# VHH binders against Vitellogenin-6 (vit-6): the designs that were tried, part 24

Target 1, 176 residues: Vitellogenin-6 (vit-6), of Caenorhabditis elegans (p18948r1340to1515)
Amino acid sequence: ANCVVKSTKINTFDQVAYRNQFTPCYSVLAKDCGSEKSEPRFVVLMKKINEKKEWKNVKVVYGENEIEMYKTEEGLICRVNGEEIEYQPESEIEKKQYNIIWLNKNTLKFDSDDVTVQFDGVNARIHLSALYRNQQCGLCGHYDNEKETEFYDAENQENTIPKFAKSYLYKDSKCN
Short names: E, the ipSAE of ESMFold2; O, the ipSAE of ESMFold2 at other seeds; V2, 0.75 times the mean of E and O plus 0.25 times the DockQ between their complexes.

## First folded at step 16 (VHH; framework vhh_8k46_1)

Design b39 (from b33 with A33T; at its last look DockQ between E and O 0.79; V2 from the best seeds 0.00; counts 0 for: pae E 2.8 > 2)
Fold by ESMFold2, look of step 16:
Structure b39 (fold): chain B 176 residues (1-176), chain A 123 residues (1-123)
Amino acid sequence: as target 1 above (176 residues)
Amino acid sequence: AVQLQASGGGFVQPGGSLRLSCAASGFTFDDYTMGWFRQAPGKEREFVSAIRSSGGYKYYAKSVKGRFTISRDNSKNTVYLQMNSLRAEDTATYYCAASHYWPMREYEIYQYWGQGTQVTVSS
């Protein structure tokens, strides 16, 4: 299953489409929301970074790693745990738990057994393994093959689209 | 009211060690990620280390990895930072912080902050 995230529209894992606008605050696109009280294996976040262009920042928290992808005037940038990595041939970038793959100079792919995130600086495509069926939450829905529960908020309560979206929005000093 | 009380700072020679503690009250400690940040005069506050609520995932800035160890004791509502092999560039005020959020290195997402404890590494 795929979730397609565009600047004003999200098509969820359960094929429900709705309008959403990103802000300078992070929103949770997809998160490991398993039934046990355990640390999420992954969290995928997005925020808007430019008022005049549809540029976004995507952050993937994966285990003990924090991967950031974002667009600049000079191109698409990737940071791993705070350190920028440069464009590399695909076969030379290898990590134990995941891979970072430059599909081209303008498109990055974070690839793991749990979650795959493809990002071009504006739009994202998120793929989840079947392991996370019924185990995921965020703006990309719940991945449960049920459309009627798509807008349950971060506290798993049915809500209107604005309240649902707000429940996955972070608050920090940049957007207070 | 939420309080984060950092302690354990002091003066130390290069190569020495210090152990920082941060005692928390006024919130459900077990539900929060705890972080350590530092700030030298005239510099931006920078990420040092973070530990998730269960203690299962730990995060370190490149400059401290291998020298510093973060830990927590949820029964005592306390987070610790063991600092070994200290260097002059580690001199700063060290702050503990708490957050519900997941991006660990961005200080803006931390909701609660302690007053800090001074670490000075000289001579």
Scores: ipSAE 0.429, ipTM 0.762, lowest interface PAE 2.8, mean pLDDT 83
Fold by ESMFold2 at other seeds, look of step 16:
Structure b39 (fold): chain B 176 residues (1-176), chain A 123 residues (1-123)
Amino acid sequence: as target 1 above (176 residues)
Amino acid sequence: AVQLQASGGGFVQPGGSLRLSCAASGFTFDDYTMGWFRQAPGKEREFVSAIRSSGGYKYYAKSVKGRFTISRDNSKNTVYLQMNSLRAEDTATYYCAASHYWPMREYEIYQYWGQGTQVTVSS
């Protein structure tokens, strides 16, 4: 399944839609939550670039790699482990743990066997391997179907959802 | 109170080695990512290396990859930075820091900071 993250709306892996407001502090969109004895294999994070713009910064922590994608006035920028990735013609064919693909000048894709993140500078689409069923947490939900009806509460949905969303928001003095 | 005590800095010739240590107290060390940052005069603080709470994942700035090795001993509440093949551009004050969040390259998300230890690499 897919999680679709727009500026004020999130459609989770379990097809639950709710309203969310991003801030200049990171929120956890999706995370490997099945490895309590080891570090998460991946963490997908999003924040606003600043309080005024709807442009976002997406960060994918994948194993020992940190991938950052964000929009600027000059277009989308991708950094891998702190180093900006320059557009280049196709590289040598070799097996990689992940690939970074320009779908067009305004859309980047981080692609791996575990998680795929497509990002256009404002909105993101996240796909998870079925291996993470029941092992995922974040603003994109839990990927378990068993909780979707209990999470969807007509009377308390908005109260439950703001508390839920705040639990995945980093506490940083610059945005809190 | 929380305390991070960095040590092991000093003067060394190019090509030499140093090992930095950072002893931590006042928080649950096993729950935190530990990082090393450095700052040269007139420059901004920059990321050097980080190690996840379990020690399973390690992260390095490109400028130090292959020369520096981060490690931790959770039984001693201590993080280490082994610095080999030192160069003049490695001259800086080195700071250890702790965070329970996942981005490791941004100094703004680190919650606790040490006072720093000076490393000087010069002929």
Scores: ipSAE 0.509, ipTM 0.802, lowest interface PAE 2.4, mean pLDDT 82
ESMFold2 (binder alone), look of step 16: mean pLDDT 82; pTM 0.834

Design b40 (from b33 with S99D; at its last look DockQ between E and O 0.85; V2 from the best seeds 0.00; counts 0 for: pae E 5.0 > 2)
Fold by ESMFold2, look of step 16:
Structure b40 (fold): chain B 176 residues (1-176), chain A 123 residues (1-123)
Amino acid sequence: as target 1 above (176 residues)
Amino acid sequence: AVQLQASGGGFVQPGGSLRLSCAASGFTFDDYAMGWFRQAPGKEREFVSAIRSSGGYKYYAKSVKGRFTISRDNSKNTVYLQMNSLRAEDTATYYCAADHYWPMREYEIYQYWGQGTQVTVSS
């Protein structure tokens, strides 16, 4: 299943479209919310880089790794565990649980067996393994093939779209 | 009120070891990810290490990976940082922090902070 995230529009895993405004605070797009796991295997987050631009920062927490992708004046940057990596057409790391792939100089792909995130600095496309049916939550909705529960929040409470979206904001001391 | 009490700092020679502890109270420790950050004078607080609430996944800054080990004992509401092969560059005030969700490298995300413990590495 695919979730398509644009600056003001999200099309969820269950094909429900709605309008959303990103802020400089991280929002959870997709997260492993499975009841059989004590902690998520992955979390995909997005924020605006600042109030002025529609450029985004995407972060993927995957296992013991933190991958950050964001657009700058000089191009798209990728950091793995805090360290920048240079443009490479394909991954050279064969033993990793995931790959980082430059589709071109302006598009990055994080690829794993659980989740795939494609990002161009503004928009993202998230693909999720069928193993996460009924076990996913975030702005990309629930992966449950039911549209009536798509906007249940992080506490599984039915909400209007604005309250649903607010429940997935990751507040911090600088972005409130 | 929430309290995080860091201890175990001190003076040590290069190549030496220290073990920091952070005792937590005022929240359900088992639900929180824990992190260690450090700050040298005139510098911004930087990420050192973090551990998920269950003790599963662990995260390290490149500068400490292989030398420092984070662990937690949920029965004692305590997170630890074992620091081996200490270097002069490790001199800083070390802070423990808690976040209700999962560890992140950005210190601004963490909800609760301890007062810190000084680590000084010098001959």
Scores: ipSAE 0.241, ipTM 0.651, lowest interface PAE 5.0, mean pLDDT 82
Fold by ESMFold2 at other seeds, look of step 16:
Structure b40 (fold): chain B 176 residues (1-176), chain A 123 residues (1-123)
Amino acid sequence: as target 1 above (176 residues)
Amino acid sequence: AVQLQASGGGFVQPGGSLRLSCAASGFTFDDYAMGWFRQAPGKEREFVSAIRSSGGYKYYAKSVKGRFTISRDNSKNTVYLQMNSLRAEDTATYYCAADHYWPMREYEIYQYWGQGTQVTVSS
């Protein structure tokens, strides 16, 4: 299943489309929401980084790793655990728990067995393993094959689209 | 009231070790990720290490990886930072912080902060 995230439109894992506006605060696009007491294995976040351009910052928290991807005037930048990496097409067959793959100079892919995130600086496509059916939450919906529960918020309460979206904002001192 | 009380700082020679602790109260410790940040005079606060609420995933700044170890004891509501092979550049005030979500390296995300404990590595 795929969730397609554009600047003002999201098509969820359950094929429900709605309008959303990103802010300078991170919003949760998708995360592992299995057991409430279990820490998520992955979290995919997105925020707007420019008032005039549709540029975004995507962050993937995966296990003990934090991957950040964002667009600049010089192209797409990737940081792994705080360290910038250069554009280098992968040549080794050896795989780690995840891979970061430059599809080209303007498109990155984070790839793992749990979640795949493709990002071009503006739009994202998120793919989840079918094993996460009923196990995920975020702006990409709940992946439960039910359209009527798609807008249950982070506290699992049915809401209007604005309240649903606001429940997935990751507040910090810069957003207020 | 939420309180984070950091302790264990002090003076140490280069190459020495210190163990910082941060005792938490006023919230359900088991539900919170814990982090350590540090700030030298005239510098911005920087990420040092973080640990998820279960203790399963741990995060380190490149400058401390291999030298520092974060751990937690949920039965004592305490997070620890074992600091080995200390260097002069580790001199700073060390702050513990807590966040209800998962740990991120950005200090702006953390909800609760301790007052800090001073670590001074002198030659």
Scores: ipSAE 0.328, ipTM 0.704, lowest interface PAE 3.9, mean pLDDT 83
ESMFold2 (binder alone), look of step 16: mean pLDDT 82; pTM 0.826

Design b41 (from b33 with Y107W; at its last look DockQ between E and O 0.73; V2 from the best seeds 0.69)
Fold by ESMFold2, look of step 16:
Structure b41 (fold): chain B 176 residues (1-176), chain A 123 residues (1-123)
Amino acid sequence: as target 1 above (176 residues)
Amino acid sequence: AVQLQASGGGFVQPGGSLRLSCAASGFTFDDYAMGWFRQAPGKEREFVSAIRSSGGYKYYAKSVKGRFTISRDNSKNTVYLQMNSLRAEDTATYYCAASHYWPMREWEIYQYWGQGTQVTVSS
């Protein structure tokens, strides 16, 4: 399943589209909600980093690793555990739990057996293995049609969506 | 009220060891990740190490990996930082902090902070 995250629009894993605006505070795009709450296998976060441009910062927490991808005037930057990395030739994939792949100078991909995140500095595409069906939560949803119909009526759909989106926005952090 | 009490700092020669402790109260300790940050005069607060609430995932700054070990004892509401092979550049005030957010390396996502303990590594 795929979730497509654009600056003001999100298409969820269940192919439901809605509008969302990012802030300088992190929002949870997708998270392992099937494992122990304090130790999700992955967490994918996004925040806005530029008031004038639609640039974003994406953080992928994967086990004991934290991968950051963000856009600058000099191009797309990737940091692994706080250390900036550059494009490198193929490494020993069998000894790594994930790979970082440059699709081109303007697009990075974090790739693992659990989650794949493709990011170009503005928009993200998240792929999730079928093992996480009904086991994931975040702005990329966990909808099925039965629950969605029960929670929305035609006149108040925006109010339900804003509450949903705010529940995944960091509230008690020192962001601006 | 939430309290984080850091202790165990002091003066140490290069190559020596110290163990920092941070005793917590006023919140459900085993629901929070714990982190250590440090700040030298004129520098920004920087990440040192963090441990998730169950103790399963541990995070280290590159500069301390292999020399520092983080641990926690949830029965005592305490997080520890064992600091071995200390260097002059480890000199700083060390702060413990608590968060139920991600990622661990950013000080801005931590909600509760201790007062810090001074570590000075000098001949």
Scores: ipSAE 0.710, ipTM 0.878, lowest interface PAE 1.0, mean pLDDT 84
Fold by ESMFold2 at other seeds, look of step 16:
Structure b41 (fold): chain B 176 residues (1-176), chain A 123 residues (1-123)
Amino acid sequence: as target 1 above (176 residues)
Amino acid sequence: AVQLQASGGGFVQPGGSLRLSCAASGFTFDDYAMGWFRQAPGKEREFVSAIRSSGGYKYYAKSVKGRFTISRDNSKNTVYLQMNSLRAEDTATYYCAASHYWPMREWEIYQYWGQGTQVTVSS
């Protein structure tokens, strides 16, 4: 299943489209919600990082790793556990928990058995293994319910975050 | 009121060891991840280590991995940082913090902060 995240639109894993606007605070796009110990195997987050441009920061929390991808005026940056990695046009797929792949200078891919995140600095595409059906939550979650359809019909021109989307927004000390 | 009390700092020789403790109250400790940050004079606050609420996932800055070990005892509402093979560059005020969010390396995502404990590695 695929979730496509654009600046003002999200097309979820279950093919539900709705309007969303990102803020300087992190929002949860996709998260392993099937873990009973409160330790998700992955969490995919996104925030806006420029008021006038559609630049975003994507963070993938995967086990004991944090991968951050974001656009700057100097290009697309990837940090792994706080350490910036270099552009590698000839990426090798190795046997490990995950791989970071430069599809080109403007597009990065985080790849694992659980979740794949493709990001170009503005838009993201998230793929989940079929094993996460009904075990995922977030802005990309499975929302085949009446609340989604009622809200969508009533909010033709609305740019307000729905109640469920608001619950996935992290406010921190800097991003009021 | 929420309180985080860090302790166990002091003076130590290069190559020595020190163990920090941080006791928590005023929130459900078992629901929070705990982190350690440090700040030297004139520098920005720096991530050191973090541990998820169950103790299952642990996070380390590259500069301390293999030398420092984070742990927690949820029955005592306490997080620990065992610091081995200390170096002069480890000299800083060390702070503990708590977050119920998932990113661990950014200080801004932590909701509760303790008062610091000084670690000085010298001679």
Scores: ipSAE 0.637, ipTM 0.851, lowest interface PAE 1.7, mean pLDDT 83
ESMFold2 (binder alone), look of step 16: mean pLDDT 84; pTM 0.846

Design b42 (from b33 with I109L; at its last look DockQ between E and O 0.77; V2 from the best seeds 0.66)
Fold by ESMFold2 at other seeds, look of step 16:
Structure b42 (fold): chain B 176 residues (1-176), chain A 123 residues (1-123)
Amino acid sequence: as target 1 above (176 residues)
Amino acid sequence: AVQLQASGGGFVQPGGSLRLSCAASGFTFDDYAMGWFRQAPGKEREFVSAIRSSGGYKYYAKSVKGRFTISRDNSKNTVYLQMNSLRAEDTATYYCAASHYWPMREYELYQYWGQGTQVTVSS
């Protein structure tokens, strides 16, 4: 199943579409909610680079790794654990439990057995294996084939769409 | 009131070792990841290391991996940073911080900060 995340529209894993506005604060798109709360296997987050551009920063927390992807005027940048990875069209960056793939200079893919994130600097596509049915939460919904429960918040309570979306928003010292 | 008290800094020759401690109070320590950041004069605050609330996942800056070890003791509400093979570039004020968010490497995502402890590595 796929979740398609555009600047103002999200189509969830259960094919429910709704409008959402990103901010310079991170929002959780998809998170492993089937593991212990303190140690999810993955967390996928997105924010705007700044309030004026529709360019985004996507972060994938995967075990002890943090993968950051974002667009700049110099192109699409990938950082793995704080270290920038240069575009290499003839090769892939392979780690034991995941791969980083430049599909082209404007599109990155984080690929693992659990979650795949494709990102072009503005929009993202997130794929989860069927193993995460009923075990995922975030702005991409719950992946349970139930449209009626799609907007349960981070505490698994039914909410309006704005309250649902705000429950996945991080606050930090520099974002509004 | 939330308190994070870092200690254990000092003066050390290159190649030496120090162990930093950060004692926490005023929040549920077991629910927070803990991180160490450092700042040298005239430079930006930079990530050093972090540890998840359970102690299961640990994160290190490339410059310190293999030389520094983070650990925590939840029964004492304390996080530690063992610093071995110290170099002149490790000279900085070291700050401990706490976060209930998942990304560990951005200082903006930490909610509580200590006052820091000075580490000076010189001949």
Scores: ipSAE 0.603, ipTM 0.835, lowest interface PAE 1.5, mean pLDDT 85
Fold by ESMFold2, look of step 16:
Structure b42 (fold): chain B 176 residues (1-176), chain A 123 residues (1-123)
Amino acid sequence: as target 1 above (176 residues)
Amino acid sequence: AVQLQASGGGFVQPGGSLRLSCAASGFTFDDYAMGWFRQAPGKEREFVSAIRSSGGYKYYAKSVKGRFTISRDNSKNTVYLQMNSLRAEDTATYYCAASHYWPMREYELYQYWGQGTQVTVSS
């Protein structure tokens, strides 16, 4: 299943569409919510990074790795654990838990057995393994084949779309 | 009241070791990731290391990986940073911090901060 995230529209893993506006603070798009006692295996986050353009920053927390992708005037940049990388064949990635694939200079793909994220600086497409049915939460919904429960918030309570979205928004000094 | 009390800093020669501790109170320690950041005079605060609430995932800046080891003892509400093979470039004030968010490398995402402890590597 796929979640499609555009600047003002999200189509969830269960094919429910709604409008959302990103802020300069991270929102959780998709997260491993399967074990309440274990750390999530992945977290996918997005924030707005330009007031006038629809540029975004996507961050993938995957195990002990943080992958950051974002648009600049010079093109799309990828950082792994804080270090900017250039396009490299898969054989040159230090940890073989995931791959970073440049589809072109303006589109990146983070690929793993758990989650795949394609990002062009503005829009994202997230694919989850079927293992995450009923194990996923975030702005991309809950991946439970039930459209009626898509807008349960981070505390798993039914809410309006604004309250649902706010429950996945990180708060820091820039947006609180 | 939330408190983070960092200790264990001091003066050390290059190649030496120090162990920093950070004792936490006033929040549910087991629900928070803990991080260490440092700031040298005239420089921006930079990420050093972090550890998830369970202790299972650990994060290191490239400059310290292999030399520093982070650990935590949830029964004592304490996080530690073992610093080995210290270099002059490690001289800074070291701060511990707590976050309930998952990205570990951005200081803006940490909600609670300690006052810091000075580490000086010189000779």
Scores: ipSAE 0.650, ipTM 0.869, lowest interface PAE 1.4, mean pLDDT 85
ESMFold2 (binder alone), look of step 16: mean pLDDT 84; pTM 0.852

## First folded at step 17 (VHH; framework vhh_8k46_1)

Design b43 (from b33 with G56S; at its last fold request DockQ between E and O 0.82; V2 from the best seeds 0.77)
Fold by ESMFold2 at other seeds, fold request of step 22:
Structure b43 (fold): chain B 176 residues (1-176), chain A 123 residues (1-123)
Amino acid sequence: as target 1 above (176 residues)
Amino acid sequence: AVQLQASGGGFVQPGGSLRLSCAASGFTFDDYAMGWFRQAPGKEREFVSAIRSSGSYKYYAKSVKGRFTISRDNSKNTVYLQMNSLRAEDTATYYCAASHYWPMREYEIYQYWGQGTQVTVSS
């Protein structure tokens, strides 16, 4: 299953589409929500970084790793645990638990057994393993093959689309 | 009223060790990730280390990985930073902080901050 995230529209893992506007504050696109007592194995975040262009910053938290992808005037940048990696055509950066792949100079893919995130600086495509059915939450929905419950908020309560989306938006006053 | 009380700083020679503690109150400690940041005079605040609420995931700045170890004791509402092989560049005020957000390396997502404890590494 795939979630397609564009600047004003999201098509969820359960093929429900709705409108969403990104802000300079992080929103949770997809997160491992399978156990209340366990830390999420992954968290995928997005925020807007340019008011005139539809540029975004994406963070992928995967275990003890933090991957950042964002667009600049010079192209797409990737940082792994705070360290920038350079575009290298036809190269794959393989780590123990995941791979970072430049599909071209303007498109990155984070690839793991749990989650795959493809990002071009503006839009993202997220793929989840079938193991996360009923185990995922975020703006990409709940991956439960049921459209009626797609908009349960971060506290697992049914809400209108605006309240659902707001529940995954960071509330830190310093995020602007 | 949230409080984070950092302690354990001091003077130490290069190659020495210190252990910092941060005792927390006024929030449910088990629900929060804890982080350490540092700031030297004239420098910007810098991420050092963080630990998620269960202790299962730990994060380190490249400059301290392999030398510093973060840990937590949820029964005591306390996070620790064991600092080994200290260098002059580690001289700074060390601050503890708490967050229930991600990612750990960004100071802006931390909601609560302690007062800091001074670490000075000098011959």
Scores: ipSAE 0.745, ipTM 0.890, lowest interface PAE 0.8, mean pLDDT 85
Fold by ESMFold2, fold request of step 22:
Structure b43 (fold): chain B 176 residues (1-176), chain A 123 residues (1-123)
Amino acid sequence: as target 1 above (176 residues)
Amino acid sequence: AVQLQASGGGFVQPGGSLRLSCAASGFTFDDYAMGWFRQAPGKEREFVSAIRSSGSYKYYAKSVKGRFTISRDNSKNTVYLQMNSLRAEDTATYYCAASHYWPMREYEIYQYWGQGTQVTVSS
């Protein structure tokens, strides 16, 4: 299952599409929600770099690791636990728990057994293992094989969708 | 009101050790991740370490990994930072902070901040 996140449109893991606008504050795209009392194995976050551009910053939290991918005037940047890694054509940085792969100069891939995130500075594609069915939450939906959910009303989806989307936006006075 | 009270700072020689404490009140401590940041004069505030609410995930800046250890005691609403093998470059005001959010290395996602405690490493 894939979630495709574009500037104003999200196609969820359950193949439901809706409109969303990102802000300079993080929204949760996908998160391990399998137990309310355990720490999530992964969290995938996205925000706009600033109010004026459609460029995004994506953060992947994976256990004790934090991977950041974002677009700049100089190109796509990746940081792992605060340290920048350089673009290497068709290169792969293998860790014990995950891989970082430059698919090309403008596209980066975080790859693990649980979650894969492909990002080009504006759009993201997220893949989850089937083991996360009913264990995922975020703007990418619930991964429960239900194409129609209570937050998508055929006659007033825009009212339901804005409240749904706002619930995954970080609550910060700078972001409200 | 929410309060974070950092303590345990002081003067120490290079190679020495200190243990910082941060006592929390006014919120459900067990639901919050806790972090330590530091700021030296003329420098920006920088991440030091963080620990998730259950204590299962711990995060360290590269400059302190292997020398500092974060821990928490949820029964006392307190987070600790054990600082070993201290260096002059560790001299700073150390701040504790709390957040529901991710990632731990970004100071802007922290909701509550303490007043800080001074650590000075000097001969």
Scores: ipSAE 0.753, ipTM 0.893, lowest interface PAE 0.8, mean pLDDT 85
ESMFold2, look of step 17: ipSAE 0.664; ipTM 0.867
ESMFold2 (binder alone), look of step 17: mean pLDDT 83; pTM 0.846
ESMFold2 at other seeds, look of step 17: ipSAE 0.680; ipTM 0.877
ESMFold2, look of step 18: ipSAE 0.659; ipTM 0.863
ESMFold2 (binder alone), look of step 18: mean pLDDT 83; pTM 0.844
ESMFold2 at other seeds, look of step 18: ipSAE 0.705; ipTM 0.877
ESMFold2, look of step 20: ipSAE 0.703; ipTM 0.877
ESMFold2 (binder alone), look of step 20: mean pLDDT 83; pTM 0.837
ESMFold2 at other seeds, look of step 20: ipSAE 0.656; ipTM 0.870
ESMFold2, fold request of step 22: ipSAE 0.738, 0.744; ipTM 0.889, 0.885
ESMFold2 (binder alone), fold request of step 22: mean pLDDT 84, 84, 84; pTM 0.847, 0.849, 0.850
ESMFold2 at other seeds, fold request of step 22: ipSAE 0.726, 0.728; ipTM 0.884, 0.880

